# Ledger of designs, part 4: VHH binders against Probable 3',5'-cyclic phosphodiesterase pde-3 (pde-3)

Target 1, 352 residues: Probable 3',5'-cyclic phosphodiesterase pde-3 (pde-3), of Caenorhabditis elegans (q8i0p7r281to632)
Amino acid sequence: RYDTRELDTDPDLAETAVWSFPIFQMSRKHPQTILSRLTYNIFQQAELFRIFKVSPIKFFNFFHALEKGYWEIPYHNRIHAADVLHGCYYLSAHPVRSTFLTPKTPDSVLTPPHPHHQHSSIMSQLSTLELMALFTAAAMHDYDHPGRTNAFLVQVEDKKAILYNDRSVLENHHAAESWKLLNKPENHFIENLDPAEMKRFRYLVLEYILATDLKQHFEIIMTFTERLTEIDVQVETDRLLIGKLLIKMADINSPTKPYGLHRQWTDRICEEFYEQGDDERRRGLPITPYMDRGDAQVAKLQDSFIAHVVSPLATAMNECGLLPILPGLDTSELIINMEHNHRKWKEQIELE
Below, E stands for the ipSAE of ESMFold2; O stands for the ipSAE of OpenDDE; V2 stands for 0.75 times the mean of E and O plus 0.25 times the DockQ between their complexes.

## First folded at step 1 (VHH)

Design n2 (framework vhh_7nfr_2)
Fold by ESMFold2-Fast, scan of step 1:
Structure n2 (fold): chain B 352 residues (1-352), chain A 122 residues (1-122)
Amino acid sequence: as target 1 above (352 residues)
Amino acid sequence: QVQLQESGGGLVQPGGSLRLSCAASGFTFSDYWMSWVRQAPGEGREWVSSINSGGDSTYYADSVKGRFTIARDNVKNTLYLLMDSLKSDDTAVYYCAKGDYLTSWEPGFDYWGQGTQVTVSS
């Protein structure tokens, strides 16, 4: 339990407004509480404690228990959860240039454009319930991650793979176990939601967590691009789709960060992958590409990841104006950083 | 039995063009994402392009974006890769793959084809 006055005035949390938030410095200062501290700050900034009458005691009970349930593994730990939460907050809170973020009505089409309506935040178009669900889902999304991939769990017939019939194995596990944790009376910070809000909140949290399954990556992008000319923020399913893009972008954000942060995330995921490759070797299984500690291909891994996963999503979001553009920049800092980092990895491949 | 048969490779000069084809059989082609993957001599597999089941969404590796076009004909059960402005670095065996590839740790490809050799040299 924290004194909330100390959290409300913490200067370290003031940097959440910056994409290059120093997550690793903050995690070293607060190694056991980085996720709960950041979640508290974001809930305060979004006024969620007041709007939903959230008990601070039950809030901290839940997020401390959630944070402790993340393993101390190189990448999929509480720091990653806090980073994804920050990404969701940053991307929702900053103004973006997308014209479809305003409601589509016959009357609005006939009204002359007003300059202040050219830029709006995603946060202003999502309900406060949708925002609470998005931030809560971001904190939950990798709960109890074992440091192994879905493919590995399926291959070894892990109990979770059997339970979920090889479909979104980890994502279902994260959603189910974190929800069970939330439902404990001492953790139930959503207790003051009415029955309709409660049902909607659970639906949204589940949909957001399941959207982090990379096997659904291109289908979600495709659905978005097909809907682009018809997107209406008054339609709940279109708001859900936007929220899925936010948590997906936040989940794979590393290449869109300055190189120093990106390199730290790269070192962590590579070590976690090597631990899986070591496990595969001990089991007499073929080692998954890029997971062989004896054949490190870091630059090729990152080139592949950026080209195949990050760039398709970031480019689709950028082209429709969903990424923030800072004053003085021609495009999103996420795109600038991604292109810079991709170029550095390609140069490293050419030298190897 | 799933079968993917690639064709259309060959020797071409830098700046030239080639059209690769992949004839699919043994599954409902129109229900699946399809991809092109290449492997240069002594190198690992490199994803090149993917196309959704309907053919209206396409994705490309940065190295080929703006030069290559992936297409499909669901009536003929055939996948295409139209390659323009070919470079020596495009020299590889090109494989048709059923499915999609997101990351090296989440492979979604079934390699059923024998591949078709593309050599860009003068």
Scores: ipSAE 0.000, ipTM 0.218, lowest interface PAE 14.8, mean pLDDT 85

Design n3 (framework vhh_7nfr_2)
Fold by ESMFold2-Fast, scan of step 1:
Structure n3 (fold): chain B 352 residues (1-352), chain A 122 residues (1-122)
Amino acid sequence: as target 1 above (352 residues)
Amino acid sequence: QVQLQESGGGLVQPGGSLRLSCAASGFTFSSYDMSWVRQAPGEGREWVSSISSSGGSTYYADSVKGRFTIARDNVKNTLYLLMDSLKSDDTAVYYCAKSPYEDLFGRSYDYWGQGTQVTVSS
């Protein structure tokens, strides 16, 4: 049982206000509770306990059980879940310059008028139910991950690949198993939602988790860019789309962090990939590209990942004003870090 | 067996135009998002453009926005890149690729063909 007084006064959790949150240092301090501690802090800051009459006992029962269900594997563990949750919180809580998020009563209508448009946070435009769903989905999104790819599970005809007909195998598994866990009476922290709220919460959680499937990556980005002139935050489907961008950006955030954090995530994903390659070798299967421990392609992997996956999303979000810009900067810290990290990997390719 | 064959490259003056084609076989072309990727001499591969499986959605790198147009013909199993206002910086071998972005963990460069050389003279 947690002493909530201790959690409410934890100075380490104040660092959630910065993009470069020291997740690995925090995980060393709280190796078994990093996800539940961070989720509690975020729920408190968003007043979700009060608004939805959330039982602290059932809340901690669920998030402890959820956290324990993450495997002790190099990358897709509870630390990654906590990192994605933090990313969703940071990106939703900080003011952004997007014109479609401008407040109805901007300071520019007060006397004296201001030289720039007012800024609003995504959090102020989403309902509290949508926020609870986003944060809960982030915590759930990789639940019970086996440290193997969808492609591997399909190739070996894993029970999950058969169950989900080779379609979004892991993402369906994460959503279904974490939802079953939530539905246990002792874990059911959403028990005070009314029937309409409950149905919508489930829909939102499912949509957010499924959006983390990289097969949906380009379609979601293109759908967003096509709708830029039509985006209306009063429309539920447009708010859903924005939430999908947030969890997707949070899920692939590593290259947008300072190099030291990005390098630690890189080492972890490469080790998990090598463990899959080792498994493929033991099974007599061809080793998946980038997963051969004896033929490391780290810089090429990161160059390709940044150029083809991270940059398209981050650039689209930045161009429409959805990424926070800190005082004194001309562009988002995420873009600055991404360009710096990409340059370092390109330099390493030249040396290899 | 996946086969991708690029064509349509050549030598052009700055400001000129080219139309690249990629003939696809060995898979259900209409079910996959397709992309163009280029590699300049001494540089890594750079993503240029992508098109959804239906052809309804397109995305472009900042360096080519407003100058290039990606298109597909699902009846002919052919991907196109229309290149206008070509610059010396566009000099590269251009490759078409099958869904290399959606599955980071399973991505393979074996999906890329031999490429087609585009040279923009000074």
Scores: ipSAE 0.007, ipTM 0.288, lowest interface PAE 8.7, mean pLDDT 85

Design n4 (framework vhh_7nfr_2)
Fold by ESMFold2-Fast, scan of step 1:
Structure n4 (fold): chain B 352 residues (1-352), chain A 124 residues (1-124)
Amino acid sequence: as target 1 above (352 residues)
Amino acid sequence: QVQLQESGGGLVQPGGSLRLSCAASGFTFDDYAMSWVRQAPGEGREWVSSISWSGGSTYYADSVKGRFTIARDNVKNTLYLLMDSLKSDDTAVYYCAKDLSPEELYRQGDFDYWGQGTQVTVSS
């Protein structure tokens, strides 16, 4: 049993309000409990224990079992899960400038909006059930990750690829296995949800985890961009779409962090990719681009990843005002960091 | 400043065993992949084994596969190489190395993070 009083007074957890949260320093202090400790803090701050009558014992049973089920691999481990959870919390809790977060009232057309209506958090527009589902999905989203890509699992005809017909193989596995873990009586912290809440919670958790499949990346961005002028936060499917953007941005957040944190994540993902390349070599398979440790192209990998994956999402979210902007800044810290990191990688390519 | 200190080398007979250790300091040990590299008399440096930052993945040169085991203790900031069924061809100075790719093993100017080495001699 964790002492919740100790967790409530942990000064390190107070830094969750900062985008540059020192996740690696925190993981060194709490190597076995980083995910469960962070999840507890976030649930407390969002009042989820009281609202949904969550048993602290069952909560810690579940999240401790969950983080123990993450492998000791370079990137897709419990630290990544905790980092994505922090990203979802940060992006939802901080005020943003998006005008569509404040519903349009037909009777208000003749009066200008009060200034306070121009700055709301995404958290204020999502239901508490949607928030609990988002944070739970973030913690679950890479559960039991084997340190190999979907493409690799499909190519080797892994048992999971056969089970899921080569479609969102890992994401289906993460969702299914983490849900089985949650359903154990000792872990079932959602037991006090009513039947309608339970059905909706499961649906939301599944949709959020499945949204992390990069094959859905551009479709989700395109759907969001096409709906920008028509987004209504009172519409359930529009709130779902916003939640998908949050978990996706949190999942690929590394280039939007200060260079020191970004470099540590880069070293970790490259090592995990090299481990796949080594496995491919041992199997007599062609080595996937960027996964050959004998032909390291770290700067080119990061340039490509930022230009083609991270920037399209971050830019779309920034242009609609969904990213927090800190006092004294003209744009989001995420965009500033991303542009700085991208420039550094481009300079490294030019010097090669 | 980065320091790597190897120990555990010595004289052993063919078929014998040795356990090498490398104590790391001056950097966050659990943030880096670690490797063992050896240099036989009159030869260039040869990569022997690598271990990921967490210890979850290990890799071996064909010449040592099945005989050597690489391990790490992230609490003690220590890298290990357990050497079984030693052969005369394993005679070399063994170096602990931080954040090294196999292709860079012979580029001495880039290996500031190599230790001083420990001598292993396999001889009857």
Scores: ipSAE 0.000, ipTM 0.099, lowest interface PAE 22.0, mean pLDDT 84

Design n5 (framework vhh_7nfr_2)
Fold by ESMFold2-Fast, scan of step 1:
Structure n5 (fold): chain B 352 residues (1-352), chain A 120 residues (1-120)
Amino acid sequence: as target 1 above (352 residues)
Amino acid sequence: QVQLQESGGGLVQPGGSLRLSCAASGFTFSNYAMSWVRQAPGEGREWVSSISYSGGSTYYADSVKGRFTIARDNVKNTLYLLMDSLKSDDTAVYYCATGEWDSRLYSEYWGQGTQVTVSS
């Protein structure tokens, strides 16, 4: 177990307010506990321990068991889980310019204007239960990932693909196995939720994890863009949709990071893809595009990923004012970084 | 052009010690974090240790903590790995590489490697 006083004074955890959080440096310092340490910090900052009477013992039991269940594979490991959790926290905690998120102050209260009065955070519009569900889902979302794609598991008739009938195979597995882990009495940090809160928490966690399935990507973006002029944060389904955008953006965040972090994530996912390609070759199967170690197309993979997956989501969120904009910037640093990284990959393709 | 040249490998008995060196040229060594990565026969690359550009921070794989020490000399443009209490499992080709953690995946420049064999 941790001494919480040591976690409360950890200067590395203070950097969670920055999008370019040094996740790899943190993971080198705390290789076995990066996920549980970061989750503790975020829960503390959001006052979730006090609000939901969370037992620190059961909390650490769960999140230690959870991060131990992540495999030591190049990309889908506990560091990725911690990174996605940080992304969800950053995107929810920072003020955004979207007009439908602006809270209305009571008419009887007059306060001097300050920068925060011009903007509202997503965190201020989601309930504390929704926030706890989002952060918990982010930590769980890739639990027990085998370093292979859904398509690969379906193709080889893996036991998980049979169990889930080839549909959202990994995402269902992550949700089911992490929830079983949470339900162990020693891990059950949500034990003080009332029955209605418990039912809603489970629903939210499941919906958030399943939203990370890239087959749902376009449908979620389309639902959001169709609802854009009608979004009402008082409506539970609209808050759920916003939470899904946050975890999806956090899950695919790499191109929106400074190049140094983006390159490290790129090398990790490429190595995991090459391990799948090697497995396909050994099995006599066609090698999945971008997974052939002998025909590395890293720049083309990243160009395709940014153009067809990351940019549609980031652009949709940016256009409605859901991405934070730092003082002195004309647009979100996520967009600035994404455009910079995309140009670098396109230039590399032209040289190939 | 960029060159990283390892030296100091060889045959050593279990419990023995070796000092690996990596001479860097063709880039501003003092601006780069540096790492040691090893590859055992028939296995993939394993990250061993990293050192920040200034030498102020060092990191080690659990398999080598307490036995290996990474160091650098920015005046001589040289990276070092001091290897104590060597085990047969330490037998591998050791590569010098740019970058910090998990540099087996993230490195712009690699050396040619130096063979370390721990055997009686």
Scores: ipSAE 0.000, ipTM 0.110, lowest interface PAE 20.2, mean pLDDT 85

Design n6 (framework vhh_7nfr_2)
Fold by ESMFold2-Fast, scan of step 1:
Structure n6 (fold): chain B 352 residues (1-352), chain A 122 residues (1-122)
Amino acid sequence: as target 1 above (352 residues)
Amino acid sequence: QVQLQESGGGLVQPGGSLRLSCAASGFTFSSYWMSWVRQAPGEGREWVSSISSDSGSTYYADSVKGRFTIARDNVKNTLYLLMDSLKSDDTAVYYCAKPLEYDTSGWSHDYWGQGTQVTVSS
């Protein structure tokens, strides 16, 4: 298993406080345990072991089994799961400028609010159960991913597509199979939750995983935008909505990273897409655009992905103050990186 | 069923202006990013512009930046492209596109209308 004292003193895990966390360096150092190690660190930082009386043995049994159930495919592997988990932690832990998350001033006027304390983190507004559900869902969200799209699975009438009636096929599969894994007695690290906590935890985990379905992407953004003037963090459905934004932003985070990390993720997703295109060719199916290895259109793919998927979410979150802004910056580093990366891809298109 | 119907194209002289419209139905228009894509005869598809669901973010191809403005009216379920300082190179069929909502490929499976022809000629 793991030496928890070693994990508690690992300086690499301490770097989870930065958006540009060196996930690939960490994965090369710990190729078999990157997800479980990172999950342990985050649970420790959030005091979840103490609060929910989590058995370390059952915790490591579950997250090790979960990690092993991710395929060794270019993109949707345990490294991606660990990256999404880190994104959820980073976005929830850092102070943000959102007006509906601003700390309430105490009745006392003896010590007026200091400007440095005008900001609150999302983590401070979510319950510890909601946080545990978010981090657990992030680790689970792509469990047993086959390296093919929902559209491909529907097209070939995969057993999963038939089971889930062509609706959120992979997301339902990830949620169902990871939950079955958690329910094994040796893996059941949530065993000390009371019955109400158990029902709430399951509901939250399912809602978060299902929110990663890109078919829900624009509806979730719209729902959030419509409610922006009415958001109340005391309302459970508004906290759920914020959690969905966090896991969605974490899931599609690559263009918001420094170019070096973004390029590595881009190379991985393109290779996984090419493997689907190869499979389509073998089956006599039309090759999905951007998935033809013989007609690479990497810059156009990224331009489209940033413009149509990443930017709508990142911009909506930034405009309402939900993205962290580092000292000395006028806006979120996520926005700065996204705009920089988008310009680089557009320049590459011009040269083609 | 997603339906997109473009209009507003026509013949215009170089330096002229046109306003394209796209009437959308069959989906919650106000929840989706929308794009304009064009295709000149015998040439490949070229992305022109995209606008976020709330109009807070707009993106433009470098070839049209500063000349074209994308806009939307979520009450009327209509997307617009305002084209100024038109050039002969802008001659193309212009398509309104709803991007893919369930796949990372984006442009590959956009829902497109029938298009509206823009011809810039003296």
Scores: ipSAE 0.000, ipTM 0.216, lowest interface PAE 13.9, mean pLDDT 85

Design n7 (framework vhh_7nfr_2; at its last look DockQ between E and O 0.01; V2 from the best seeds 0.00; counts 0 for: pae E 20.5 > 2, off the site)
Fold by ESMFold2, look of step 2:
Structure n7 (fold): chain B 352 residues (1-352), chain A 126 residues (1-126)
Amino acid sequence: as target 1 above (352 residues)
Amino acid sequence: QVQLQESGGGLVQPGGSLRLSCAASGFTFSDYAMSWVRQAPGEGREWVSSISGSGDSTYYADSVKGRFTIARDNVKNTLYLLMDSLKSDDTAVYYCAKVRIYTSGDEWTYEYMDVWGQGTQVTVSS
């Protein structure tokens, strides 16, 4: 269906090494195919087609079906899936200053020149199977999201909440449904993995998707912090933990983006929240805080989210050198943007 | 149009000194970090040194620390690299590069370098 030569030369896809990747501009050019196009580019750059003998036909069958299964809702749509995938790629592909990564000759195909060539990239320390699992999980991670929170689904006794016993309802749903989609013969791009690789791939994909449940947020951060002095990249469970940090940071990346991108994502999550609040009003339920379109509290929501969710993760990763640091800076662009955006929201609260 | 023009290269003996200059035009020079990058024959590009937009922070590759000094003149829109105690493995084409800073809204975002000069040859030969 795709001409891979066109995808291999698309200048928009060549900018995947940029944290401020213009995801919305690209999605306007390719509104139905942004996820499959980006996934193809990333798989090609990581040589995953060659290494695992991935059928391009089955690959595109799966990722097209996957992106079609994302709903046309303001935030949790295929653009968000592509954005998280880009975040996982960016964070893994650039050299980092971590003291526990083994120094290596740069071996990332996307390592552009910069003044601070530090140790290795995270990508160079993960196995190629682990990379394929991480990128695939990022694409899958919100599949079939209805634009409602876990708490809402539990409150209204949705069938998914009953099935998963109120535990990680959405995240289990995303994992189960996307895996069923992958298992269809026409979509099974991983068919050439041997049985051990297949079992490991499934385990990793499930672990990455389930890690995106924010109820696990602080447990994952604490586990990492307690292990930090003993992290060994030759240990599979330590690599898994690092991968979980990557997909979690990518999943909540918006406050670490330049303000323009951050604001666009904020507008979208607010509209999706307001749609839940409208549904709650229609059902005669109490409207969830921050979800009343008639009482916007955007700055308070963002202040709280940055202070209590995003900053703890981003700071933990930055302090151990897991975030890329670009030329001319003493710290990661992600931290600089986050502090700038946080200050803007706090100033807005004082005006309200 | 952003333009960078290097000058000051040449042939020097080991232990000698050179001063490279890079004239910048087409952008607000003081807003951007600047870098020197070199490429030896048959090798990939190697980052040498960077300086912040204000000039307050300077950074050096381990291979050149203590021998090279980066500086900028934000009035003349010129970047400098003073190279002392030159060695044969400093032989390369030296490029001036503007560090990419992308802004959206009223803040900036950056990535690797986006504009390069034509380069100036430095040869250290006995």
Scores: ipSAE 0.000, ipTM 0.136, lowest interface PAE 20.5, mean pLDDT 85
Fold by OpenDDE, look of step 2:
Structure n7 (fold): chain B 352 residues (1-352), chain A 126 residues (1-126)
Amino acid sequence: as target 1 above (352 residues)
Amino acid sequence: QVQLQESGGGLVQPGGSLRLSCAASGFTFSDYAMSWVRQAPGEGREWVSSISGSGDSTYYADSVKGRFTIARDNVKNTLYLLMDSLKSDDTAVYYCAKVRIYTSGDEWTYEYMDVWGQGTQVTVSS
């Protein structure tokens, strides 16, 4: 079903190094396999197949099964998963200016920072197991998403909400069900991990997926900010925290993309919200703000989302030097795009 | 204890009008959206109408839109359903329901019906 030769030479996959990765174009070309194809490419780039002796057969079995389990809904579909995966890869693979990622040479305490300090990537600081877990978690993080919010599921006493005691209902669901899928013999691409590695892998995957719950958004940011001066990439817990920031940023990255991509994602998320609004209406519930298709407030929605969710995280990461800055730029592309997009929405609000 | 009590039901001819009332107690009435739900014999419960806590927003099922009006008096802790142009198909037990509020950490509030009255019978017959 998969031709690795073709995948290895796919020109679209060569674009994974750019933030403006044409995710929708790729999805149009590969509407059923975008996630598995992209995951394969990223695993290859990180040499995870070799390092962990990953069976290509089981790999494709799993990730294809995974992407099939994403619903054909406007936003939380396999394209989103692929986009988040891409985000994790981009953010981890590019050199960053973070001071805690700079190898402390014993002599560097006395030498003024040489202007040519080679920026290191986050990827270079994470273990290969941590990387595999991060990328896998990114692919999994919204598995079998029903296109409804946690709050909605809790309100209607959905069976998932009951099962997970109204706590991170979707994230727990995604993690649990995707892991069950992974544990099928034909999908078990981690079969060559030793027991300790497997336990660690699972732990990391779960932590990353659960970190995508927006209820924990500010807590995670605060934790990071408070520990900023003490962050040590040699410490596992700090690496985990960094990984959580990456997947969180990737998960909400739409406003940090070029306007064209951002607009497309905006349209999709709004459509999904409208579907929930319709469901709420049918159930006799008050319609959640911004989810009434008859009273669309797209600009206000995005203004609020950028100001209160995306910007705090992006700013925190930027200030500590965790966002990539391309050669020739003084500011991260993510920040540039975010500010531009946000300005556009504000302008639209003024016109409305 | 949260309590809801419906009243105002009865027998009415087709084309007639009724006003249902629901007296609420045991909670801050104005903080919660309220709903009317009906159940015809042998059928499931059907949502009829909802109103926000403030009364500024109202929602109607298509089957009753233009004929029914939901209202509330937050001073009297009372929910109303004004039913005009009644049809035989409107025959049912009508229930008022309190909608509970769930606040997500992101200032989003969601509501779901969690408390029901005993219902009042509405019969539309010639």
Scores: ipSAE 0.006, ipTM 0.241, lowest interface PAE 10.6, mean pLDDT 90
Fold by ESMFold2-Fast, scan of step 1:
Parts: sequence; structure tokens; C-alpha cells
Structure n7 (fold): chain B 352 residues (1-352), chain A 126 residues (1-126)
Amino acid sequence: as target 1 above (352 residues)
Amino acid sequence: QVQLQESGGGLVQPGGSLRLSCAASGFTFSDYAMSWVRQAPGEGREWVSSISGSGDSTYYADSVKGRFTIARDNVKNTLYLLMDSLKSDDTAVYYCAKVRIYTSGDEWTYEYMDVWGQGTQVTVSS
């Protein structure tokens, strides 16, 4: 049970306006409700309750059941889901410099240009249905995660790997199981969507969750860069692509955070990886790189992850003006933090 | 809600030592890098030292390297600056700051820091 008046006046939730949101402090204050509390705040800010006639009772039933379905494992828990949701909200709500977020009108050349460009946010260009789908997908995206990788599940022939034919095993599982949970009558907060909105909402949620599969990482970046000169925010498929970039950036955000937050996420993922390595050893399987507790290579793992996964995405988004730049800075704080954290890990490798 | 309270300043002779403390509240201290910034009379703010949230990494301005040591106690939510071999040029008000945005260790700037404490005066005079 939730007191919405308390949630509407919670000053801690106002800190969602900063990239360095103190997620672990908030999770310690609200260990059983961090995801549902944050989702409520974001839905209120975007007026989703009013626009889609969302029942608060069914909303809280769903998001409480959803976060309870996350396991108490080191990394892929409800705190991670809340962190990804915050990342999606932050990146969509802040003004960005991208020129394709400003529609080009035939009449724009007839009026003298403003001395300084007005910057717009991604959320001002996405429909309210697309925003609801993005935030809902972020909350759902790792639902019922077992603390093991797709490759591990395939290797051991887990029931999920068999069901999904070794393809996007976890991402399909997260989407399917969270959708089944949403479809329970007591949880069905989207019940007032019309049939066309329902079909579109499901499509968007599924596309966003599946986009978090790292095997699709470079294909999505490549598709975006190929379309960069033709991007039109009035085209639904281009808005979908932008939403995929947002949830992907939010999902792998840790290296773009201040080092203290990045280090806590690093310690958590390393411990979850070591638990998999322990399981592999017990099964007589080869231990996956970076998952051997007896041969910790934390700095090399982070160096590789930043260089080959995070930087390609963050750089592509920054170069097209999709990352917020704070007043007084020449570049995005995400880039500043990422370069600082990457340098620290490289220095640690040299020191051994 | 975030509060930083500095203490430990005072009058000291050249070559002397001081230990500054900063008590932090209202946020998860271990999640944030912390910094010391100083402002001398008639000067702008100058970054002095930073420490990572874990305490594993420390950074120093060239003017204080080898003389100052930054440390933190994440159990007590307290930041420290141990100052040895003090010079008259070290005379300033010293501020405790929460790092808003991490930056290159070679390019620290006070402009990436928020939540300033009230400051503590350090005077080095014969």
C-alpha cells in the first residue's frame, strides 16, 4: 500500500533531474518499493495517469508485483531496473542540441533565425504512448533475471534457452514473463487504451526490451548512423530507433556515472559474474572470461567494456547531439565521466 | 538536504601541520567523489585535492603534491585533508565539495563540483 500524497511530495525523487542520482541511497531508504516509487513519480511528471486514465490501484499492483519478481542478486535486481528507468527519464527529459529534433518547416526560411537556437528534449518529440512504453519497458527489461548470461543458459540447455531457440533468451524471457504479469486483471493498468494503442504499446515495449540484447548492439548503432542524414522525428520508425538508443544507453550507463556510482555497479556485476564462474566450475565447464573469482581482472574487464561497448554508443549519440550538455560545459557529462573512468581503469592495469 | 560541515582550520606557523575534517550528511557518502577547494584572499577558487568514492584513487594539485594527503572514512561519512609543511601561500578558506561530474584527474576543476560547505579558515603566518 502506497500513500500517493507522500510520493507527490518526496524531495528525494526530485533528484531524478541529475545524472548522478543517488540510486543506492534511495534503495536503502525504500528497499521494497524503489522501482514502483520511481515509476510513479515519472508517470506523474509525464501526466500518463491523466492521459491514459491509468488506475493507481492497478498501477501499484503491477509495479509492486514486477519489482518483487526481480531476484535478490548482486547486479540484475530491482535497483538496476530503477536505475535504467531513471536513465531513460533523464536522457529524454533534458534539452539536447540535435538539429533533427527541431522539425524543418517550409516557412522557416521566411523568418529571421533566432539569435540562439532553442534546444528541445527527446520527450517533446515522442508521443505520450511511446514515452509510457519506454518507461514501462525499462522497468520490465530484466524481470526474473537469474544472475547468469545468455551464453551460460545456452551452454547448460536451460529450459528458457530451449524455449527461445538460443536467441535473445533472457530478453525474450523478461518481455514474455513481465507481459503475462501485466495481463493479470488486477495488474492491467493499461486497460483504458483503445485497441490500436494496445497493439502499438505492446509492439513498442517488446522492441525496446529486445534492443537491450548486446548481440544487437552494433547493428542498432550502424542502422542509426546510416540513417543520420535522413532522421525525421515525424517518422515512427525513426522515433523507435531513438527510443532504442535511450534504453540501450540507460542499460549500460554505469561508466558514464561518477566513479563512486560506477565502482559500486562494477563490484556488483563482478560478484554476479563470479557466482556464474563458481557454478561453471561446479558443473565441470570452462570458466567464462572475467568470471573466475581466483583470477580477478576487473580493470581489464572495464577497459574492454568501455572501449568496445559503451564508448561506441555514447560517442555516436554525442556526435549527433542526443546527449544533454550542462550549462558551462563544452561536452556531455556522460562523456566526461566515461573518459575519466576509462583512464582510471587503464592506469590500474599499468599498476597491476 | 545535503549538508557539509568543515572544521580543523586555524592559525599555524610556516612548516606546521593541520588536519581538516568535513562531516557529510543527507546523501550516500560512499557513492560520491569528494574534493577540497580553497579560496585565498583576493583570488578565485582553486581545486586542491579529490578522492574517489571508494577511497582507492586520490588526486592532487601540483602546488600541494607531497605535502597534503586526502582521506575518507565511509563508515563515519567524514572527509579529511592532512596538511604538512604548510607555506604562507596555503593561507585560504578551505571548502569541502561533493563532485557533481567526474573529470580527468589531470583536468580537475571546481566548476564540476556542487554542495559547498561553510568553509574553514587556514592562516599560515610567522
Scores: ipSAE 0.000, ipTM 0.159, lowest interface PAE 19.5, mean pLDDT 85
ESMFold2 (binder alone), look of step 2: mean pLDDT 82; pTM 0.834

